# Designs tried in a protein design chat: miniprotein binders against a7ua95r516to809. Part 183

Target 1, 294 residues: a7ua95r516to809
Amino acid sequence: ASLSLLSISDLVPDLQFIFFWMSNAIEILYFIQQKSPAYMQTIELMDDKAGSKESLLSATISANEEAMTILEEVIMYTFQQCVYYITKTLYVVLPGLLDCNPFGTEPSSEQCRRAAGVCVCAVCVMPEAVRRVVSVFQTTSDLLQQYQVHSEIQSQMFAYLFFFTNVSLFNQLIDKGPARGWFQRSRVLQIQASVKILLDWAKGAGHNHLAQKFFAKFCSTVTILASPPQQLSQMSWKALCAEHPSLKPVQLHRILTQYQLMAELGPLPIWQPSSEDEAYIYRTVDLLESFENH
Short names: E, the ipSAE of ESMFold2; O, the ipSAE of OpenDDE; V2, 0.75 times the mean of E and O plus 0.25 times the DockQ between their complexes.

## First folded at step 12 (miniprotein)

Design df14
Fold by ESMFold2-Fast, scan of step 12:
Structure df14 (fold): chain B 294 residues (1-294), chain A 80 residues (1-80)
Amino acid sequence: as target 1 above (294 residues)
Amino acid sequence: SMTYEVTIRTDNPEYLELIAFALRILAKAMNLRVEEVRREGDTLRVRISGTPEQVEYFEEMVELWLKKKGIDARVEVREV
């Protein structure tokens, strides 16, 4: 009996093959786009033996457009294949991020113990669960760099990976969080610290803007759950909705309900939904996020 | 139009599939008909039909692409 679970490292050879074809299709597309105007001009200057130069030019324009379409299809297909395998790996490793303790990670370097009073570790070990997620993002970044994939396509790939990560983490926290104790304050602070490591990685990789955009829902959720009772109780439902526009009314209500239970707040709810939002609060079909971007 | 055989010989046979794909797409973009593509060891043979001027331009584009890609290959064109 063997584990059927694959790590990102197990997929690297297959991903290298897909990235190779994607990068080459992009390069060929760019090459043809740059050279086509000169070629079209050459056709216009060719000897018109049969008076068919206009037909040849028209046919060449059409053929060029068909070639571009084929390349765009290859690029799209290889992009989708990369995304599929990377997100399949992410889906397996992401739950561990919600269940790890980053505050218990100690430096493994012997050099950290040579300080006479204050020690700043040059090499630190992050929690294994966080490291697995970072490894997926880093491997993706390395492959994009190895095959010199254009920055616009790199941005599109990380936009989708961050979108997928946000939806996966949010859905797991909301759906499984109560049973796994993830809404307990100590656990929320651990989750917040783990997410900060991912956001710090994204900033270092040049993707801060994408991370801020696509992690908004999960970050809002964790921010609310980590808020001190004194701060949160001073905000009305309307103010919370305005401060966290990424959250649907049913999602915000579920988060606040869990917060009240874990913080052992009084028997009366502090936050009351608007009459407009009340109709949507109990629609369970709107609680979890879809992986389809609308 | 006339038929020409474009022969690519390379010390990097691992690139032959990429080279074949590139030549097919380049020929399509230039409105040249690809009649046959054959691989024989370290050699790729592509039969195309078009005007002499189009095929001469095609040979130049193939050589430029190979140079940009850093693939060491010899390109020969002959009328068949």
Scores: ipSAE 0.745, ipTM 0.944, lowest interface PAE 0.6, mean pLDDT 83
Fold by OpenDDE base, second read of step 13:
Structure df14 (fold): chain B 294 residues (1-294), chain A 80 residues (1-80)
Amino acid sequence: as target 1 above (294 residues)
Amino acid sequence: SMTYEVTIRTDNPEYLELIAFALRILAKAMNLRVEEVRREGDTLRVRISGTPEQVEYFEEMVELWLKKKGIDARVEVREV
C-alpha cells in the first residue's frame, strides 16, 4: 500500500488494539507491584518447615521478577508499535507543514463541512496541512485518554513524537530548504505561523514543556531565519550561539550561510565563528539530526 | 502441592482473553504452576498447582483484579 494513502484514521483499529494491551499490561504490572510485597510477607511469616521457607521465598521472588519482566516487555513492545504506526503517519503529513500557507484562504476541510456546518473551532480554522499534523497528535491523545494510559507513558509518547517531528522538520528544512525556497522570509514567516499553531495545540493539550524542549532546534532555526536582516546582522556568532544553544556550530553556520545568500548580504565578520568553533563548523556529519538519539 | 481448577464465568466475554492473560501472569508472579487454560464459551477454566494457601491468595488477587477492572465475573476454585 502506498504510504501516501495511510491516514491516522485507517490505523485507529490497530492502534486501539495495541493501546488496549499496553494499558492493561501497565495496570497488571502496577497491581503486581502493589500486591507482591504483602504476598512475600505472608511467605516470610509461614512456619519454617526444614529450610523450605527460604527456598520458597527465593523461588517466588524470582518468579515475580520474571512476571514483571514479561509485562515490561509487553509494554515496551506495544509502545514501540504505537510509535511505529504514528510516526509513519507523521512522515506522510509533515512535509505539507513546510509548504503550508497559513495566511491563505484555503477552503476548510470537506470533513468539517459535511458533519457540523460552519464550525469556527480552532481546529476547523487551521490550514489543512497543519490540521493533518494536529489530527495525528489529537488522535493519539484521544486514544491515550480513552484507554486511560498512565500519565508517564503518555508523556513519553508525546516526547518521542515531538522529537521525531522536530528531527523530521529540521532535517527537511536544512536539506531541502534552499532548493524549495523555505529560506525566503515570506516562506519562513508561513512556517513560523504554522509551527505556532502546533505549539499552541501542544500547550492546550498540556504538553507545553515537552513541546518547547523537543521543538527547540527547529524553532531556533525558524526564529533566526525569520529575523530581519537589520537585526540579525547586528548579532555576533557568540551571541547567536548563546541565544540558540540547541543548535550545533555546524548547524548555525549552515543557517547563517544560507541566510546570507538569500538576503544577498556580503561577508559579515561579526558572524565569523570563534576559533573554538572553527573546527566544528565543517563537521557535516553533525549537520542533520539523527532519529536514533532518542 | 495440589491441583486446583479455577473457573471464571463472566457476562463480559470480550475480556476473556485479557482475563486469561492476567491469570497466567498473576499465577506466575505467585510462583504457581499453570497446567492448563481452557475457554468454554463464557467460562474460563484454569488448572493450577500449588499449596492451599497459595491458591487461596491467588483467588483473592484474581477477585481484586477483576473488581479493579470493573469486570463482573464469578470465580470458583475446586480441588481436583
Scores: ipSAE 0.778, ipTM 0.946, lowest interface PAE 0.5, mean pLDDT 91

Design df15
Fold by ESMFold2-Fast, scan of step 12:
Formats: C-alpha cells, structure tokens, sequence
Structure df15 (fold): chain B 294 residues (1-294), chain A 80 residues (1-80)
C-alpha cells in the first residue's frame, strides 16, 4: 500500500540495491559462460589413470549448470522485483497524463518559479503530470546506465514498461473516458500532445522502435478520436481495420461509437463491421487489454 | 581432494558480501566444495575442498573476476 503512494525518487535507494544485485548476477553469469569451456577442456585432456575422469567431467558439467541456474533465478527475481516496483509507481501517475493540459502550461508556474535556480528549464516547462511519468522512465534509464546493465536486458525492461503504459492508458481511456470527459475533442488533442512528449522522450533515449511497437494500440485510439469528421466519415470499416491493425473489432467499434456521439454524427453505413467481424464486436471480454502478455 | 583456505583482503569492505557471493558461485561452477565462509573486518576467509589443479584455476578465476570488476583486493591461497 505505501509503495503505491511513493514517488519514484522515494524508491531510488531500494531500486539501486536491487539493480546492484541484478547487474552483478548478470556479470558473474557471463564470466562463467566465457571461462568454463576452457576449464572443462582441461578436465577432458587429463590422463584417465584412475578411471574417474568421465565421472569428474560429468559432475563438473552438472555443477556448472546448477551454478548458472542459480544466477538465472537471481536475475529473473531481481528483474521482476524492479519491474513490479517501477510499474506500481507508474500506475499511480499515469491517470494524470489523461487529465493534464500541455497547451497553455506557463513556464512560470509557482513550483517551477521557486525551483528555477536549481532545476533545468526544460523540466519546469513540462506539465507536472507528464513530468512524473517521464521521471519514472528517466530514473529507470539512469539506473540501467549506472549499473551498466546489458542492452538486451535494458530493451526487455523498457518493452515491458511501454507495454504496461499502453495497456494502462488504453484501459483507463476506454473504461473511464466517458465519465471523465476524455472523449471530448479538446481533451483528445491534449492527450495526443502529452503522449507525443512521452514518445519524444523514448526516441531521445534510443527506444523509438520499442515505443512504436508497444504504444500502437493507444496511439491508434487517440489518432482516430482526433481525426477531423470530414476525413474520418469517408473511411470504410475495412480501411480503418487496415490502418489500425492493433485494434480488435470490439475495440474499434467502441471507439467509433464514441466518435459518433462526440461529433454528433448518426450511424454511418461505411463504419458497419464486415459479416466476419460482426460476432466479435459483442465480445466484451476482448474490450479491455490484459496486463499478461502470455 | 585437499582443504585450502582462500583469503581475500580488500580496501573496499562494502564489496565483501558481493565477493562472498561470487566466490560461492564460482566454486560451485567448478565443482569445488565450500566448507565455510567467514568475514572478519576487511577480510574474507573461504575454506574449499578440491584437487590442487581445481584450486589453482579457482584462484585464477577469482583474481580475474576481481580485476574485471575493478575491486582492489589481495588473494592468498594456503593448503590447510
């Protein structure tokens, strides 16, 4: 409970401890993988005068595999623990992104004005809600760099964080959007601008490919909702499905229904699901995304 | 097999817990039995059981890992 209310800054000392052990376990695993073959070869080349060489080699291979398994378990556990605490913090700050206004945010807000002598201007200009989300990603990036975590593990961590963010934002928009007014055109444009700030951060951090892949569903949703009525009303169901392959039929149908309501449009024949898709637009179990990617 | 005492003295005692973990894992990877691990201030003492050849390689791996990690430490191996 208390962890879900903490800022990312409050978690840094605990995360540093976990990253320390994860990075060292990875390094030790790599060291064993690199050095063990030479050691095994020396055993193979020994004189078998006592008839025990084969037994010793087999025992050493087994012991080596056990050692690597222990390290892999430590790496997996520490990775999952980092992701757990980071996503708990992220989940708390994400709803604010859907409510903030990046247009009209003044550089001289009260908080930024007082901090101007200490903080860089770029951070103070950004809306607070967006800054909190970016801070989680930046702190994660800084920790991965500080402990020199291998690029593959770094990519896996950001892949999951972007996946988590996409699912959280999409589910919140679809489920809570009508009650919160998030489907209004002015709000959608604000959301689009806020998401652009996150995507720009990801590009600057070297994660553009992961961001493009894992934000596809939420970006498709916002793109449709932000489209001009003149343009969107001329697109067929099949054209929209082709343009937005990340959206399931029930999800696309729900989005278009909200668009019709907000734009005060009647039902459009060209937005009718194909006969193949009709059964799937009523599958409410497929409306919201799962946080499980298995 | 014979028993050896591996002594690690470091100017970075904050790393002793990591060093102990690394030594236990390296010994296991090499099929060496760890009899005991003791910490006393800036010093770590590990008793291992194995052949002279195994222990010689173990000393090499420990020294190489410490160098790669950038930990300033002295490694001493003695038969007991």
Amino acid sequence: as target 1 above (294 residues)
Amino acid sequence: SMTYEVTIRTDNPEYLELIAFALRILAKAMNLRVEEVRREGDTLRVRISGTPEQVEYFEEFVELWLKKKGIDARVEVREV
Scores: ipSAE 0.716, ipTM 0.932, lowest interface PAE 0.7, mean pLDDT 85

Design df16
Fold by ESMFold2-Fast, scan of step 12:
Structure df16 (fold): chain B 294 residues (1-294), chain A 80 residues (1-80)
Amino acid sequence: as target 1 above (294 residues)
Amino acid sequence: SMTYEVTIRTDNPEYLELIAFALRILAKAMNLRVEEVRREGDTLRVRISGTPEQVEYFEEYVELWLKKKGIDARVEVREV
């Protein structure tokens, strides 16, 4: 029970330790890569009467490769540990994003009283559920900056976190959405606004390209669900597939089915899959996304 | 091959585990044999075997790495 109450803040000391070792392993790897050519050249320039020069060079190349492998294993292990703890925390906070209201949220009376009226809070306050998700991303960014992790590794980290967030949100919306009321139009618009807060954070953090790439499926889903009935009814199945290439036929069919069930304006047009896609709309194994990325 | 003792004395003993790791990996990358590694308070003692030329480069690279990391330490190498 206590495990589900763990916040990202509770993991910061452990994450600092892991980031420390990951960052240092990366730096040592780069240092050795930078120095090895000069060292190898020194061996090659040694004039030895025996074949000891060639033997030494070969042995040194092998030893260098082994050292690189050890460092790569340390980097991979520490990277995977960071991802594990961060995504575990993220998984706990993400469902709240689907239930929160980012429109017109005000601080509680208790919060206003603690502010003693002098520093009265803004009328618009980010929902706690959204703040928790943003906090995980921000803490990750802060740790990467604190340990000066190279931009390539930082990009890989956020690519993974955005991929994970997209899959988690999509799967929860599709699997649990009908029972939880998440497909109700007012909730869809709230979800869309909450997702925009995450995308705006990513843009501000310099990760706009990664966010656009890895949030494509969930963004397509909420875009369709937020579409006015008049607009959506004018689009054919083929047009929807073309505009939302990230969605599989079974996924698009389920989204459109939910849209029709939640319609307030009477019966909407029935979207008919193409003959080529008809077999795929019943492939339940393809409905939910895998957390594996290639 | 000759045996050398590399002694690292630092004002930042919290870095000794990192220094030990770095020295082991660097020695391996340079095809130097690490015989033992010992920590005594603020001092790290590493015994390596190799040619005089290899050990001279090792000492130079260790000093360069410590400087790059901003770790205040003294490096001494002696043949044992």
Scores: ipSAE 0.715, ipTM 0.933, lowest interface PAE 0.7, mean pLDDT 84

Design df17 (at its last fold request DockQ between E and O 0.98; V2 from the best seeds 0.83)
Fold by ESMFold2-Fast, scan of step 12:
Structure df17 (fold): chain B 294 residues (1-294), chain A 80 residues (1-80)
Amino acid sequence: as target 1 above (294 residues)
Amino acid sequence: SMTYEVTIRTDNPEYLELIAFALRILAKAMNLRVEEVRREGDTLRVRISGTPEQVEYFEEWVELWLKKKGIDARVEVREV
């Protein structure tokens, strides 16, 4: 299949192959760990040449450790390959989340139109753009469950996927947001609603703690931008920094500056950074997040 | 050390690459020398060198792993 038209569904056969090998390497690793002690005892009893550096027991311990290392490398490689292909798919679908309107999606078919005649107004609907992102996470969850991958490895995978998503969305909002109008309150509320759908999915999937941890920066940004002027204007710089520890001073300053430019309701107070924080405000190199941060 | 041929026959040849990988890694974990691995249709043949006692344990590990994995396969070991 063409790479430009590749969806997560198109990657499932390749991902199944990689998950198959990862799962089996993990199982073989645990099998060796469980069975080796009894075997080593048997080898020790067969080693009649005490004191030799090249005794059978010593050689067997070394070979056993090498086998474990090979399996750990296979597990690491297959894990990284899964993450690589999944994040490549996420990268393509994530920008749509910032432009979609969950409050304006309407049914187009006649069957849907009849249902819409009695539907409630002002409710959050899962836009196609959000559905594409959720599909990537759901497919990942399904594959981890299908191959019975241990919960710790599942947690590590979703930790990285949430980290990647957070960095991607934050960078796009900060870098492109002003030009795209994304900092306007009505657009921010749409983004907030879309992000809530992702967070609700993560909670339902048992990953609420990971989502809270790894989405902190983007969630803080959206929370600040969605705040009413009266509420935000009553907060000092120190209070804002304390409420949003995931944001660097330069990032918080950029967000507040954009908020002031877009907000036209009443006078807003001047948010003054500390002398130490002020040193970072004029450094553009700290504005965007690195995908290698951690 | 003696040389042994371990023969694995399965009705599901799709598992042969996994079985070959598992046999190689289990042999290495047990400090057995793998001299040759050969695939012939639905059959995998592995030549290993080690003591009779080590090879007996290897056969037990292979049979136990296949059983836990749910792979229907027959294991035969012969001295060559």
Scores: ipSAE 0.741, ipTM 0.947, lowest interface PAE 0.5, mean pLDDT 82
Fold by OpenDDE base, look of step 14:
Order: structure tokens, then C-alpha cells, then sequence
Structure df17 (fold): chain B 294 residues (1-294), chain A 80 residues (1-80)
């Protein structure tokens, strides 16, 4: 089956299985961590018959550590499997976000139409392309809550998903943006509005800090591109670097160069990279973000 | 060390695989040897080897874990 047809809903049964084991492994690990100290103390308080106590304690500590290691491996494996499946669904739906016109009137979601006619919930009023992305995150959130997964693991999951989303959207915008017209101001404003909806969802879901952190590069890029020429042409390279610290010099230079071409601006000396950054603007290997650096 | 049979009966047979996993891990964490795990319908039977004191703690851990999970199960321990 082509990856293009895979919806998050199709993966829910498999994800439920994985989340079940992940959650329970975490709970068992926590249980052992809480109970083991008292158990070790009971061994320590046993009558020392011919040095057998120390050997028993040592053996028990080792066995305890091995049991916890097994659980940690289960947790890591299940976490990785969840991320794998969820990111595959994101990979399919994320390109639609860049092509979305959020200012158009799109019909409410099929799920809300069945119940009460016109649903005005925040999800139902979203453009379809945005709703598809949000649906992946919402389904993930719902599953994490359903299985009462530890909050730290939830945070790590969303951190990675936001990281993945940022890298994907940033790389697509930088690589394909000029050819697809995504650097045109009207299109950039559409992208900005779509991302705002996603960020508003993340804020509502309690992940505002993570979203702000991990979407910083994409948001900075969109902010620069959405800026009026009259405003952006007054900003120096140094000022732009300071305002957008998430962008590498090569990335900022690429964005400004493409902006200049799109806006038909002549050479702007004020955007000339500093002598310190001049060597870095030619590092094309650093232009696109890597999925491995998380 | 003596050999004990731990029998768990539950009205929630859907959790028997989880219970079996938990028992194995808990036994391992306590340095108990698991000799055999058998499933018979709604009943799980686990044979473990250890001291009487270890097995008493194991029974307590299993009961506490089941209670925490909200699984209604009866735990029985016998020497074999």
C-alpha cells in the first residue's frame, strides 16, 4: 500500500498495542524503583550466616539492575516504534500545510458533520490540510492520555514530533519554496496563518514551550519572508542574526537571497554578512536541517 | 531455596499476558528463579524458586502491583 494512503486512524490499533506495552513497562519500572530499596534493606538486615548475606545482596542488586535494563529496553523500543509510525503519517500530511490556503472556506470535518450538522469547534473550523496535521498530534495526545503514559515520556514524544515537523517543513520550504512560489508574500502569509493555527493548538494542548522551541527555525524563516520589503530592507545582517538566532548564517543568507530575488530588490549592502560569518555562508552542507541531530 | 507455585486467577483474562510479563520481571528484580509459566484459561501458574521470605515479598509485590493496575485477581501461593 502506498504510504500516501496511510492515515493516522489506520495505525491506531497498532499504536494502541505499542502504547499499552510502553505504559505498562514504565509503570513496572517505577514500581521496582520504589519497592527495591526496602527489599534490599530487608536483605541487609538478615542474619549474616557465614558471609552469605553480602553475596545475596550483591546478586540481588545485579538482578534488579538487569530487570530494570530489560524494562528500559522495552520502553525505548516501543517509543521508537511509536515515533516511527507517527512520523510516517506526518511525512504524508506535512507537504499539504505549505500549499494550504487557510483563508478559504472549507467544510467542517466529516466526524463533526455526522453528529450535529455544523460543528464550530476549533478543529472543525481548521483548513483540511491543517486539520490533518493536527489530527496526527491530537491522536498521539489522546493515546498518551488514554494509556496514562508518564509526563516525561509525553514531553519527549512531542519534542521529537515537533522537531521532525520543523525539519520537514523548513527543508521543504528552503529547497522547494522558490520553485513552488512559497516565497511569494501572499503564499508566505498563508503559511504563516497555517502555522499559527498549529501553534495555537500546541498551546491549547499544553505544549507551548516545546512548540516555540522546536519550531523556531521554521517560524523565523516564515517571519522574515512575511516581512514587508520596506521593513526588512532596513534591517542589517547583524540585526537579523540577533533577532533570529535559530538560523545558521548559511540559512539566513539563503533566505535573504531568495527574498531579494522574489521582491526584485537590488543588491542590499546592509544584508552583507559580517566578516566573521562570511566563511559560514558558503557551507551548503549546513543549509538543510538533519533529522539525525536530535 | 524451595519451589513455590504462584497461581493467579482473574476475571480479566485479557491481562494475563501482561500479568505474566510483570511476574517474570518482578521475580527477576527480586533475584527469584522463574522455572515455569503456564496459562490455563483464566488462570496463570508460575513456578518460582527462592527462600520463604523472598516468596512472601514476591506475593506482596504481585498483589500490590495488581491492585495498582486495578486488575481484579486472586493470588495463591503454595509450596511444591
Amino acid sequence: as target 1 above (294 residues)
Amino acid sequence: SMTYEVTIRTDNPEYLELIAFALRILAKAMNLRVEEVRREGDTLRVRISGTPEQVEYFEEWVELWLKKKGIDARVEVREV
Scores: ipSAE 0.813, ipTM 0.958, lowest interface PAE 0.5, mean pLDDT 91
Fold by ESMFold2, fold request of step 15:
Structure df17 (fold): chain B 294 residues (1-294), chain A 80 residues (1-80)
Amino acid sequence: as target 1 above (294 residues)
Amino acid sequence: SMTYEVTIRTDNPEYLELIAFALRILAKAMNLRVEEVRREGDTLRVRISGTPEQVEYFEEWVELWLKKKGIDARVEVREV
């Protein structure tokens, strides 16, 4: 039977298998690291008959290093497999954030509040598109905690997931935004609200620093687009670059161009690129982000 | 170098594949040769070659690892 592997719920059995082996490989690696010094010392302290101690120690060190290398390779492979499956799911659900209306959540939550007497439907009042993305992050977090994966590995995984999310949303907005009307102010404010929900999830999950670091490009883009014309027109090109260092000159130029079109502004002298940046604003090879460059 | 049989019996047979992996990697980390690994129902039988001193440390590592992991298992080692 043909199964969809695009839903995170469909992937849970595969992810459970991979997390099980990843977490156990990490624990065994740590165990060996903790026990090996004392074991090597027993070889160093043994009675040295016929000079065999030195060769035994050398062989044991080599075997020990090989064992740890095997575990490190298992950890790396399983980590990459987890990221692969999770990001396939994210790729499918992320575009919906650009098309949803988070401000329309209140009408459905009114029904839930009336029935329950108090709103216990926080997930139910969240727009479906946002809920799907949060579900991927929350399921990942739950699995990492269920299998007691080391906190450093958990942070590395979310760093990559947030990086992937940022690149996917930014590229979709830049590439498809003009045709989809995503640069209209009302749309930008809806996108901004949807991203805030994701950032609030990340903060509550203990990943605020990672989210702030890895969502920076998309958040800067949305912040500029959401700015009122009276405020943005007071900011020079240099000031915008300083406030939004994650944006390349070609990216900032494209964002300002779309802003001018939708805000009905003509060219503004203060948005003229610096002489240093002037050579770079038409480098279309630099416009979209690579999923491999971070 | 002498040959030993390590027998693992557990009420948690779902962990036997993990236990087999752990025994192989712990033995390698101590420079012990694993000659074979056999699963017979809920019992794992591992044949290893090493000095009596190496196997004594191996048994200690296995028992400690099982305890830290919370796996209910009985470890028996005998010379064969």
Scores: ipSAE 0.782, ipTM 0.952, lowest interface PAE 0.5, mean pLDDT 86
OpenDDE base, second read of step 13: ipSAE 0.808; ipTM 0.957
ESMFold2, look of step 14: ipSAE 0.770; ipTM 0.949
ESMFold2 (binder alone), look of step 14: mean pLDDT 86; pTM 0.836
ESMFold2, fold request of step 15: ipSAE 0.767, 0.770; ipTM 0.949, 0.950
ESMFold2 (binder alone), fold request of step 15: mean pLDDT 87, 86, 86; pTM 0.843, 0.841, 0.843
OpenDDE base, fold request of step 15: ipSAE 0.785, 0.780, 0.780; ipTM 0.951, 0.949, 0.950

Design df18
Fold by ESMFold2-Fast, scan of step 12:
Structure df18 (fold): chain B 294 residues (1-294), chain A 80 residues (1-80)
Amino acid sequence: as target 1 above (294 residues)
Amino acid sequence: SMTYEVTIRTDNPEYLELIAFALRILAKAMNLRVEEVRREGDTLRVRISGTPEQVEYFEEHVELWLKKKGIDARVEVREV
């Protein structure tokens, strides 16, 4: 729950309005792109009796470009507004995903089908915190489908939402994890299971490639933290960097330090940074991720 | 250039704001000047300035766009 008690359901009417205008601006843009060449050609083939054909064609090309620019600005503005409201809601619900137990049952949430004895509680009854995050993604998908938004724009929107989710979860885990106990092995396994629910949703929604790309940093982090001590201790710094290219040296170093503490391993020279990476880690700290698109 | 009045009468007045926006953008893309836009209940009246040939293509494009959107509307153009 947030201080403002915002939920995705509360934003649906505003989102419907924004999606309506975005989808219509996109359709008008495509309509103009499809019709303009034929119209320009008719101007070019006009009888130049008044000597004005060249000026008219030039003016029409300029006006067409201006109309396209206006539509592109409307599309960009409405896209950014949707992203703003959706990510603001995500920001409120995401911390709960790091602090829930998907292996437990919620006795008050009896949504599983029991009539035929077909009830897998760990799969059917997800934690409320995970359900809230999934609801944001599902509502977004439903609205994109309702307004028949082109698949390319849908992909761009989910790319950004996954990017935002990845950065938010990574930053929260790294920054607040030690104080919250999120680096304890039992908690890491719960986080891994919760994240799998989100990734499975993304796969089902047709966004597996985007999820693989944009969740890479957080998934690498959780994968390392969930690794058995016997497996991880046999990997060199170079091998870990190669397996997890999305992690910066300072980020990998922080993750391994936390792992070492929780696994009750003594200081291990096996995870020694290269001289180049060592300089980056100790002199140029870039631990937390930026929400700026790259 | 001549002045023309484009009248759009629709059974879906909830779309009039979208229709007005679309007409302004379509006119702009075709280098037609929009002089005035007036809403009167279920009717939209748009005054545009352009050549007869440009206005004929504009009417065609407006009708095609309305059909593509599934908006029930009647388009009438008259010289003023």
Scores: ipSAE 0.714, ipTM 0.934, lowest interface PAE 0.8, mean pLDDT 83

Design df19
Fold by ESMFold2-Fast, scan of step 12:
Structure df19 (fold): chain B 294 residues (1-294), chain A 80 residues (1-80)
Amino acid sequence: as target 1 above (294 residues)
Amino acid sequence: SMTYEVTIRTDNPEYLELIAFALRILAKAMNLRVEEVRREGDTLRVRISGTPEQVEYFEEQVELWLKKKGIDARVEVREV
């Protein structure tokens, strides 16, 4: 298919072209912002002849605003195209992150398995599925650096990429998790380890604040699912809501229900929703996250 | 207003599309009318309408932008 989803490497030439135009539109916009005051001063210093100076100044201000609007539209369009191609690639590689084992090939040693559980970063080899996701983020970072895109625009791009990744992973886990066995404790721990690799990459790249903000929902989800039964059973519904404010009542209830099933716990009396939240648990429309801009 | 031809000759013809875009936007920001933009090999010819003072300022801005961008180019302006 001519419209098939490509690897990030296959898209680099097209992305370079788009980043080239985005970067140059941004530079031209800043150049005009820097130089326009001097030009306006030349008009203001003109002799005033029957209001011709005011008319010319007004017309020039309007023309300058129109030029800024054109540049902003070019920047927005190229930004959206970059995001479109990058997220299209992410969408293909992200499900693999939920199904990979960052602890490597299982050793015969019990001690090695314990080391993997307590020192995730120390014993983890980056799985191919995680490497593919990291490669998308790294390639984006490299292109932003190559074209010297301002840090504010870099932050906006990674904010959206992290937002997209969070929504995609959360929706995949909630919607497909039961059928795929992703709520099994061993797989939850693998998912948590894989997510830590992504978060560690983001921290190293200078995007820790954005990662913490935009991964909050998925991180809350895996944190709850990875919690020991002894710890989780001691927390009331209100305490869990307070610890995980990014989760909606229906989302939290679904997660706790899956946890209870996988841990073979009895009824859910300890995590009984408050009367205030009970009505929202039945709002299935709020279960999955939207990819629309918030 | 008079009509002027701005000629840009560059050793980097791969930048001509970017240069054309920049000139159109810079002219717009200065309230100068662009009548025509033509490419001939390594040369870009732009016809603009404005006062001598506006066009002189435009030439200065174009030269500053090219220098800041690191593009090797020669700018020539003449009245047509």
Scores: ipSAE 0.703, ipTM 0.928, lowest interface PAE 0.8, mean pLDDT 83

